# VH-VL binders against Prolyl 4-hydroxylase subunit alpha (phyA), part 37

Target 1, 225 residues: Prolyl 4-hydroxylase subunit alpha (phyA), of Dictyostelium discoideum (Social amoeba) (q86kr9)
Amino acid sequence: KIFNKESLNQLEKKGYLIIDNFLNDLNKINLIYDESYNQFKENKLIEAGMNKGTDKWKDKSIRGDYIQWIHRDSNSRIQDKDLSSTIRNINYLLDKLDLIKNEFDNVIPNFNSIKTQTQLAVYLNGGRYIKHRDSFYSSESLTISRRITMIYYVNKDWKKGDGGELRLYTNNPNNTNQKELKQTEEFIDIEPIADRLLIFLSPFLEHEVLQCNFEPRIAITTWIY
Below, E stands for the ipSAE of ESMFold2; O stands for the ipSAE of OpenDDE; V2 stands for 0.75 times the mean of E and O plus 0.25 times the DockQ between their complexes.

## First folded at step 24 (VH-VL; framework fv_cixutumumab)

Design r1 (from q2 with heavy chain S31D; at its last look DockQ between E and O 0.29; V2 from the best seeds 0.00; counts 0 for: pae E 12.5 > 2)
Fold by OpenDDE, look of step 24:
Structure r1 (fold): chain C 225 residues (1-225), chain A 125 residues (1-125), chain B 108 residues (1-108)
Amino acid sequence: as target 1 above (225 residues)
Amino acid sequence: EVQLVQSGAEVKKPGSSVKVSCKASGGTFSDYAISWVRQAPGQGLEWMGGIIPWFGTANYAQKFQGRVTITADKSTSTAYMELSSLRSEDTAVYYCARGYLEYYDYGDSYYMDVWGKGTTVTVSS
Amino acid sequence: SSELTQDPAVSVALGQTVRITCQGDSLRSYYATWYQQKPGQAPILVIYGENNRPSGIPDRFSGSSSGNTASLTITGAQAEDEADYYCNSRDSSGNHVVFGGGTKLTVL
């Protein structure tokens, strides 16, 4: 449904795809927004500092978002039995994203996705996220598991100048396959407008969240493994 | 259900090479890593190296660097581990396993959730 | 070149709680993974991501971490829990995988 030859070609060559009006349901979008914001207001999100094991530090100049993992796996270490009831419409979105995952499985030979991770992220005024990659690959390291990043936005009143764009650093347009994707200095700014779904190749495309001049900036990110 | 099917037992002489195969049954390789782990008799588990079939690049434990080669054939969903210059100390059960790297709040985790049944390699004069 | 260390053997009475600990510098950066291995069998994943249980693993198995240590806890040990347990993680560089020496658990 979502993927056609053109979209797949774009994803393979450019490394990203933008889908507007993904849900195309204003009521659902509003409900997702409300649920997301309520999670934030209810202090269900934590400051997303930089952490690695026991090494933790917070620097808002580096990363200024609040995050909540949305676990759909019953075996997750963090279980909130009541979460499903409070984020029914977010779960609806996630179900739709699962369909996308399934489409990947069907249209990409040997894709065979394993699982997904989902994170709700809220930025406040002044918040940003420096240039980073969701999945790192090195010839010397086994670090690749995230293959696809899907970011869904629910910013209803976003306007140009509000900031919070996702700056996606694009690859050489002459690249013909995933393995040939190289990071370039070129970039595209993606407005975090409501009901927009951004899909990109996690291992290959660096991105950053530009400084927000509004709040809350809400995004739901799902990674496909 | 995904299973890893390994090749049969091997008996080798010192100085020779052995190549063990690991085929994914019930599925194909993805971007997860196929790791090779060995266990000598009465000893613990020892990670040898791994490969991400999607990329085709492998990394190795320092101990085995230059002596082990790990490869993968996506078309057949099969990974291979070749160990050269075999010694008596290389006598062990060799496992392949499917590995994941996942990210969490306070760190990442690598884990191997599917294991082959192991391949016994005996090195003797 | 990072290593993980475990006690070689521990014992627990039936129905009691036992904690198996793994120690290493890499555990400051990465979560430990735990494997159970019985004689003549391949290892089985029991805990990953500090405290995630794969399907089929009883809820009496749990994981925790503190500093450069990680622990596997069995609350209410059963006879079938008698096995070797190995901790595992990425090394400090993140480029390699390392195992602890293993802990033999005896259920009394």
Scores: ipSAE 0.048, ipTM 0.680, lowest interface PAE 3.8, mean pLDDT 86
Fold by ESMFold2, look of step 24:
Structure r1 (fold): chain C 225 residues (1-225), chain A 125 residues (1-125), chain B 108 residues (1-108)
Amino acid sequence: as target 1 above (225 residues)
Amino acid sequence: EVQLVQSGAEVKKPGSSVKVSCKASGGTFSDYAISWVRQAPGQGLEWMGGIIPWFGTANYAQKFQGRVTITADKSTSTAYMELSSLRSEDTAVYYCARGYLEYYDYGDSYYMDVWGKGTTVTVSS
Amino acid sequence: SSELTQDPAVSVALGQTVRITCQGDSLRSYYATWYQQKPGQAPILVIYGENNRPSGIPDRFSGSSSGNTASLTITGAQAEDEADYYCNSRDSSGNHVVFGGGTKLTVL
């Protein structure tokens, strides 16, 4: 159970929530790590920014991760049959994230989640991702938009100085004083440590991945629509 | 499995209106967008507009602004498209379709994966 | 009158490879989707995203894009592939959905 009065208030006021020891199961964490890195080592990920068939947009100065989209059907089954048997423990994680989706539906009036979308991302040494936002919500659009970003980390040997933190920009309304109008953007750096789940409101929080001084940096992101 | 069942064929006079229904069976109706697409005889597909039932708002192609109204009734899992001030050029097959948007790092993709069988509307004097 | 431009007709010999193209400025920002329509039937989805096939679509269908152009490729074309093919994407404003004019594929 992740929602109580305090955690809901933090999510509403700060836009993010950090849950450490999410699975609290070292064997599962290690299996998810192994499955994730094996997808990369077996050439099952694509370099972010590639168009299939050509390397049209291949600019590592913008982002340097390798990605894989993971699609599930309404029965929580991995749709890609060649992928399904190789990521069973990742699928277990996704089932646990579905429980959080259900909590959103139960405790937030009219949330009514539609679907989830999941991406496995692996960064190598020197990899980064510049500042961006996951969603640009508009009620005038026909589009179903990402509302919640959930990022699960499995980097079991991460230590301070390794880089790869997620910088989450936490802008506040500025005071009318002119000195405050020149204030730099506020942010926090979130360490990508194993078994950490970061939840944030997709439309509101810009973020970036700081340069990695280690590899692999593994994150599994699920968006709720 | 989701199916979209549309109302039957209509014959209308110029200047009147028509309201076509699209009932969803299977799944949760508010979980996706409903688009309306028409096809005049011998012509291509033309998007008219759509609705996201969760938001309750509709979006219309510029060509149809002011003549089309798209609504949804969550209690009956039914979307509606009403076209007013009918002209002979509005003779067409009218489809409803379920739509989804998927976000990628280099853009997004909108796709309509389930289509109704279409409703023929004939406008003749 | 479409923001997305397709050739009106293309032919392919049985068993050969054909490409059907779709051009528009919005394709720099948004992926094209591809629909097949046979006479008297509703369209069916054949490709979405960069190159995703729904269940039941043969792997001889693939999608690609470069610049403002998207392509549907059919390798080893079969008689049942004879149909109209429509590309579909967001318009240049990003607020609406548009179709190309359609391409009639004839399998010889």
Scores: ipSAE 0.000, ipTM 0.454, lowest interface PAE 12.5, mean pLDDT 80
ESMFold2 (binder alone), look of step 24: mean pLDDT 89; pTM 0.927

Design r2 (from q2 with heavy chain N59R; at its last fold request DockQ between E and O 0.52; V2 from the best seeds 0.00; counts 0 for: pae E 11.3 > 2)
Fold by OpenDDE, fold request of step 27:
Structure r2 (fold): chain C 225 residues (1-225), chain A 125 residues (1-125), chain B 108 residues (1-108)
Amino acid sequence: as target 1 above (225 residues)
Amino acid sequence: EVQLVQSGAEVKKPGSSVKVSCKASGGTFSSYAISWVRQAPGQGLEWMGGIIPWFGTARYAQKFQGRVTITADKSTSTAYMELSSLRSEDTAVYYCARGYLEYYDYGDSYYMDVWGKGTTVTVSS
Amino acid sequence: SSELTQDPAVSVALGQTVRITCQGDSLRSYYATWYQQKPGQAPILVIYGENNRPSGIPDRFSGSSSGNTASLTITGAQAEDEADYYCNSRDSSGNHVVFGGGTKLTVL
């Protein structure tokens, strides 16, 4: 069980929750790291960019990560079946995250989650991601349906000064209604330490990845829709 | 199996309003983008707008802005589309559809995978 | 808002290959979605993303994209493939949804 009165209050008031020692299994963490890094080494990740296909442009000053989407529910992609065998421990993590999704369904009336999507992201030295929002539905968008962002870190050797922190721009702590959360200029830097899980409200909190001074910076992001 | 069940056919006079309902059954409702799409006789599909019930804020195509209202009731898993100031040109089959955005390595895609059977709205004097 | 355009009608001989193309600025940013519609029926999703087929859609249907275009290809057209096909995507802003004008496919 992830949510209690305190954690829910934190999520409601601040818009985010940090959970350390999420898996609390060093072996699993190491295996997740190895699998993640192996995907990168095997060139299974692509440089992130804007737009799609061959028209995708890449600017590392804006977004410097390599990404791979992990599709667990795709009935149509044979390739996904192969992926499942090579990322068993990542899938273990994702199973745990699914439990969190289910917990949201239980603690939030009419949450009715659809599913999750997961992205493996690797940053190299110098990599960053400028300030952005995962979901723009609160503005004018209909199509983006991300409601919760969950970021799991596997940076086992990360030290202060290595960079790559997630700067999360926080909401007014006095807000009592999640739908009325307003973005503030205040922020918190979240260290991407191993086995840390960050949960935040996708539509309301902007964030950025500060410049990395180490590599690889590995994060597994799962969105709840 | 997920289904979208729409309200029955409507016959309306010009200047009146029509409200069509779309009830989801057999699956989740709140986080999908319920879109409304109409099709006039012999014409193509036209997106009118949509809503994600969880957020409760609707979005509209510019053409229908100010004349259409889309709402949703999470408790009943029902979305509504109300079109006011009806004209003869509004005679069409109105569909609700479940929309979803999916991300891939090289891009993203919005698609509507479940459709209602449509509601025929006839506007005539 | 951005628009999508497609040819109003195309023909294909039975067993042959046909490509239906959709064009629009939004397609530079987003994958097209394709729907099949037969008379008196609601549209059916046939292709989404680059080349994803929902369950129940034959493998003769495929999707592709290039630049500001997206294409639906039917390899080995069958008589039952005669229908209207609509492309769809988010608009350039990403906030709305747009349809192409539809393409009537005749199987000869």
Scores: ipSAE 0.478, ipTM 0.824, lowest interface PAE 1.7, mean pLDDT 88
Fold by ESMFold2, look of step 24:
Structure r2 (fold): chain C 225 residues (1-225), chain A 125 residues (1-125), chain B 108 residues (1-108)
Amino acid sequence: as target 1 above (225 residues)
Amino acid sequence: EVQLVQSGAEVKKPGSSVKVSCKASGGTFSSYAISWVRQAPGQGLEWMGGIIPWFGTARYAQKFQGRVTITADKSTSTAYMELSSLRSEDTAVYYCARGYLEYYDYGDSYYMDVWGKGTTVTVSS
Amino acid sequence: SSELTQDPAVSVALGQTVRITCQGDSLRSYYATWYQQKPGQAPILVIYGENNRPSGIPDRFSGSSSGNTASLTITGAQAEDEADYYCNSRDSSGNHVVFGGGTKLTVL
């Protein structure tokens, strides 16, 4: 559904793909926005960087979002009983993202996805996330990696100047033409507008969330392993 | 579901080497780590090293650096562990296991959800 | 000498609650994972992350952590829970995997 000759070539060459009007359903977009913001307003999100209680650190200079992990079982059901009734439309989005996961499995040789992981993130005014990669990879690290990052944006009234763009650093090491460039950082700023789906190769593209001048900035991220 | 099928038991002389195989069926071989863990009789579990076939290179516990070699063959979905300069203390069951890392900023979790049945290696005295 | 420390043995009466602990500095940074191993068998994953159970692991198994200590709790212990239990985590550098020494659980 999303892969054709042109989009596959872009993902392979550039390392990312932008799909606008992904759901193409204003009512569904509004319901996802409302569910997402209601999770924050009902105090169901935690400050990012909180793990394992009081012994984990928070560092707002690194990231300033509030997050909720959404766990689904092998039957695509929300495992948390209290959560499942309050995010039905987010779960609909996740079912649509599963179709993209299946497209990866069908179209890319030996992709064979294993699992997904999903996070709802809400940024307030002034929030940001410094430059990072979503995967740990190297020839010398024993880690499994997230291979694909998919970010769905739901920010209905975003306009230029509001901030919160995702800066995606595009010097993908698998692109041999980029290896011949002078060592300067190349990037594109991706506006977090509603119904935009950003897909990129997790191990290779660094990114950051620029400071928000509005709230809420809502993103739903699914990683494919 | 994924399964890891290991090669059969081995009896070896001191000073020789052993190569144990671990064939994956189901799931994707290239997208997760394969760890090697051994257990001597009556002892606990000991991580030896691992490989992520997507990247093609391996890491080793310091104790085994220099005498263990871990490789993967993506075409056959098989990982290998070779231990050289065998000693009687290397008598153990050698397991392969599939590993994953869950990312929770500043506190990730690594786990091995599928284990092979183990390969017994006996180094004769 | 291991980075993760476990008591070597713990006993519980049938039907009662038991807690198996694991201590180490790296547990402030990384979650502990718990494995069950019965004689002659490979280990089985029972708890990972904060408190996640894989499919097929009974509700009576749960995990928790505080500071440098992680715990595996078994409520309503049954005879089949008699096994060795290992905690496992990444080391302080994050580059290696380390196991605790194991705890033998005896169900009386």
Scores: ipSAE 0.000, ipTM 0.477, lowest interface PAE 11.4, mean pLDDT 80
ESMFold2 (binder alone), look of step 24: mean pLDDT 88; pTM 0.924
OpenDDE, look of step 24: ipSAE 0.328; ipTM 0.768
ESMFold2, fold request of step 27: ipSAE 0.000, 0.000, 0.000; ipTM 0.510, 0.490, 0.464
ESMFold2 (binder alone), fold request of step 27: mean pLDDT 88, 88, 88; pTM 0.923, 0.920, 0.922
OpenDDE, fold request of step 27: ipSAE 0.437, 0.316; ipTM 0.806, 0.765

Design r3 (from q2 with heavy chain S31D, light chain N95D; at its last look DockQ between E and O 0.03; V2 from the best seeds 0.00; counts 0 for: pae E 12.5 > 2, placed apart)
Fold by OpenDDE, look of step 24:
Structure r3 (fold): chain C 225 residues (1-225), chain A 125 residues (1-125), chain B 108 residues (1-108)
Amino acid sequence: as target 1 above (225 residues)
Amino acid sequence: EVQLVQSGAEVKKPGSSVKVSCKASGGTFSDYAISWVRQAPGQGLEWMGGIIPWFGTANYAQKFQGRVTITADKSTSTAYMELSSLRSEDTAVYYCARGYLEYYDYGDSYYMDVWGKGTTVTVSS
Amino acid sequence: SSELTQDPAVSVALGQTVRITCQGDSLRSYYATWYQQKPGQAPILVIYGENNRPSGIPDRFSGSSSGNTASLTITGAQAEDEADYYCNSRDSSGDHVVFGGGTKLTVL
């Protein structure tokens, strides 16, 4: 329903897809914003570091967001028993994202998603995230971890100049499939406007969060494995 | 096939330094981590530290803080571990390993899937 | 920093099942990774992410976790499984990597 031949083609060749007015429900958007911001205000988020490889790097010049993992599995080792009650509308969003996951499973042969994980991220003024990749894809990898990144934005009053754009480094337009995607110096800046959903191929597209000149910058990221 | 090729055996005097290299062969450095793990004779594995070549920033086990330096050269796909003020207790096989961090719903997992063959460092008077 | 603890030695009869357990506070937050090491060889990854097997690792190897413990189970132990097994994880802070003391498995 979300994916058609054109959108899939774009995803395969360009590695990303932007969907505006994803929920198309102002009330829900506002509630998601409130819930997200409340989690932050209530100190439920922690300062993020670079959690790649062996260590955590808590250099804000590298990554300056606050994050909260949103576990929807009750068997998670790290649980907040009251989280579900306080983020009802975020969960609504996640349910919608699950439908997208299911569509991937249906439209992409042998996709067979394993799981999803979700992270709420809040940036403050001056916050940024340097160029990085969400997944470490290699032909020699033991497993493919994150395959799809979905970022939902709830920045209601964002305007040009506020910063916080996601700079997505695009691939060669001549690429025919995701496995042939190569990073280029070309990029597209994606405005973190409310109710925008960005989907991109985690292993192939590098991205960064440009410096925020506003706060809070709120995004909910879901990865499909 | 990705391999980690380590430098050859070293014999060092106490108080000196040793620098071991680890070159990725059959592939290029990615944003995975290179960890250094040593094993003294008849002892267990001991994590010393690691680096993500992409970042160039290393982290160290507390035990080795100030005495070990881990670096990486992305242009040559080579990581280095330098251990200074060598002691007899530093006699061990030193391994480099490629590490991945994966995130799961129940927690994250770090694992090292490719190991070098090890570099024997002998510290003796 | 946190530590991981293992029994130094366990034995199993050929064809039987053995469980090697690792314990540590960090295991409440992070999955254990398991390595097999034979004399004179580098360690080999056998289980990661609680119960993921790398290619080439027999399906008789499995992983599990409970509370502050993680376990490697070998169902139907083979002679070639005789080795040292090490658990590994991030420490409680998540800033470092730690190993258990290792368990020597003898196949009888």
Scores: ipSAE 0.027, ipTM 0.614, lowest interface PAE 4.5, mean pLDDT 86
Fold by ESMFold2, look of step 24:
Structure r3 (fold): chain C 225 residues (1-225), chain A 125 residues (1-125), chain B 108 residues (1-108)
Amino acid sequence: as target 1 above (225 residues)
Amino acid sequence: EVQLVQSGAEVKKPGSSVKVSCKASGGTFSDYAISWVRQAPGQGLEWMGGIIPWFGTANYAQKFQGRVTITADKSTSTAYMELSSLRSEDTAVYYCARGYLEYYDYGDSYYMDVWGKGTTVTVSS
Amino acid sequence: SSELTQDPAVSVALGQTVRITCQGDSLRSYYATWYQQKPGQAPILVIYGENNRPSGIPDRFSGSSSGNTASLTITGAQAEDEADYYCNSRDSSGDHVVFGGGTKLTVL
């Protein structure tokens, strides 16, 4: 269970929670790491935001992760049969994240979660992801709005100086003026250490992945709608 | 690898409705986006709306709000587009396309990688 | 009221380089995609996510953007590149998808 008086208060006031030692099982952590990296090494991920070209294109080609969308049915089974055999321990993690979804439904009045969506992301050395927001405050494209972002990290050997921190911007999250946000920034850097679960309110907290000086940087994100 | 097979050509009268189907075959149907795009004779492409079947909701271009209904049936891997109150200017080829939403920067990119062959709808009295 | 604007026609000599442009306010926030369409055929995806090519698209096709403008560049244009080209992105509100008016490319 993640909710008590203190954690609910922090989520409401700060917009995020950090839970360390989430699985507290070194064997599971290692298996999830291996499954995640193997998806990249076996070319099962698609390139996100990597390009070649001019200075803008070079920034674009350096920025990016390799991603895979993971779809589960109502029985918590990976829909893609070929994929399911290669990510069984990731699916175990997703089952644990579903318990957190249930806690939101149980503890937050009228939360009434609808769906979850999961992405595996792998960054290589030099990879980054510039400042963005996981949900658009006033609009939807082809999706129902994301309300909660949950990011699980498995980076076993991460050390200070390796880069790849998630910079979480804590200044006025309702301000959508990107230039103003850049000029008046308050943030915290979240180290992507193994077995850390970061939970934050999707509509309100802009964030970025700082440039990695190591590889792989692995994050598994589940959004709650 | 993946194919989108659309229903056949239709001839309709003004004021009626048309329902075009789009069946995914040649692979596992998944919760990808399905968009509907039309093209009147000699004209450009026009996005009408789309659906992500996993979420079950459709999004419609402003121009077609109130006239178009987009649905999906995951059990048959089929998407449908119904356009009501047909007018002669609705004469067009109607395409379905499978799309992805890919996140970059603080924005995104939507792209349609597999297209149906199109369904010709002719509206005349 | 922002939409994607393309020149209606452009020409290129065989083997030369051509740039097809698309402009609109939404391109400051969203990436353009590019489609090629030949007469009587469905469109095909040629560029997405700024400068990504799907499998099977020749490397003479590339994309770029700056400010409110996106460009499709074809180097060493071939006769089979003669087609209509459409840019596509989200609209200025972010809620919907819009196409540019299309550019007819003639290879001379």
Scores: ipSAE 0.005, ipTM 0.453, lowest interface PAE 12.5, mean pLDDT 80
ESMFold2 (binder alone), look of step 24: mean pLDDT 89; pTM 0.930

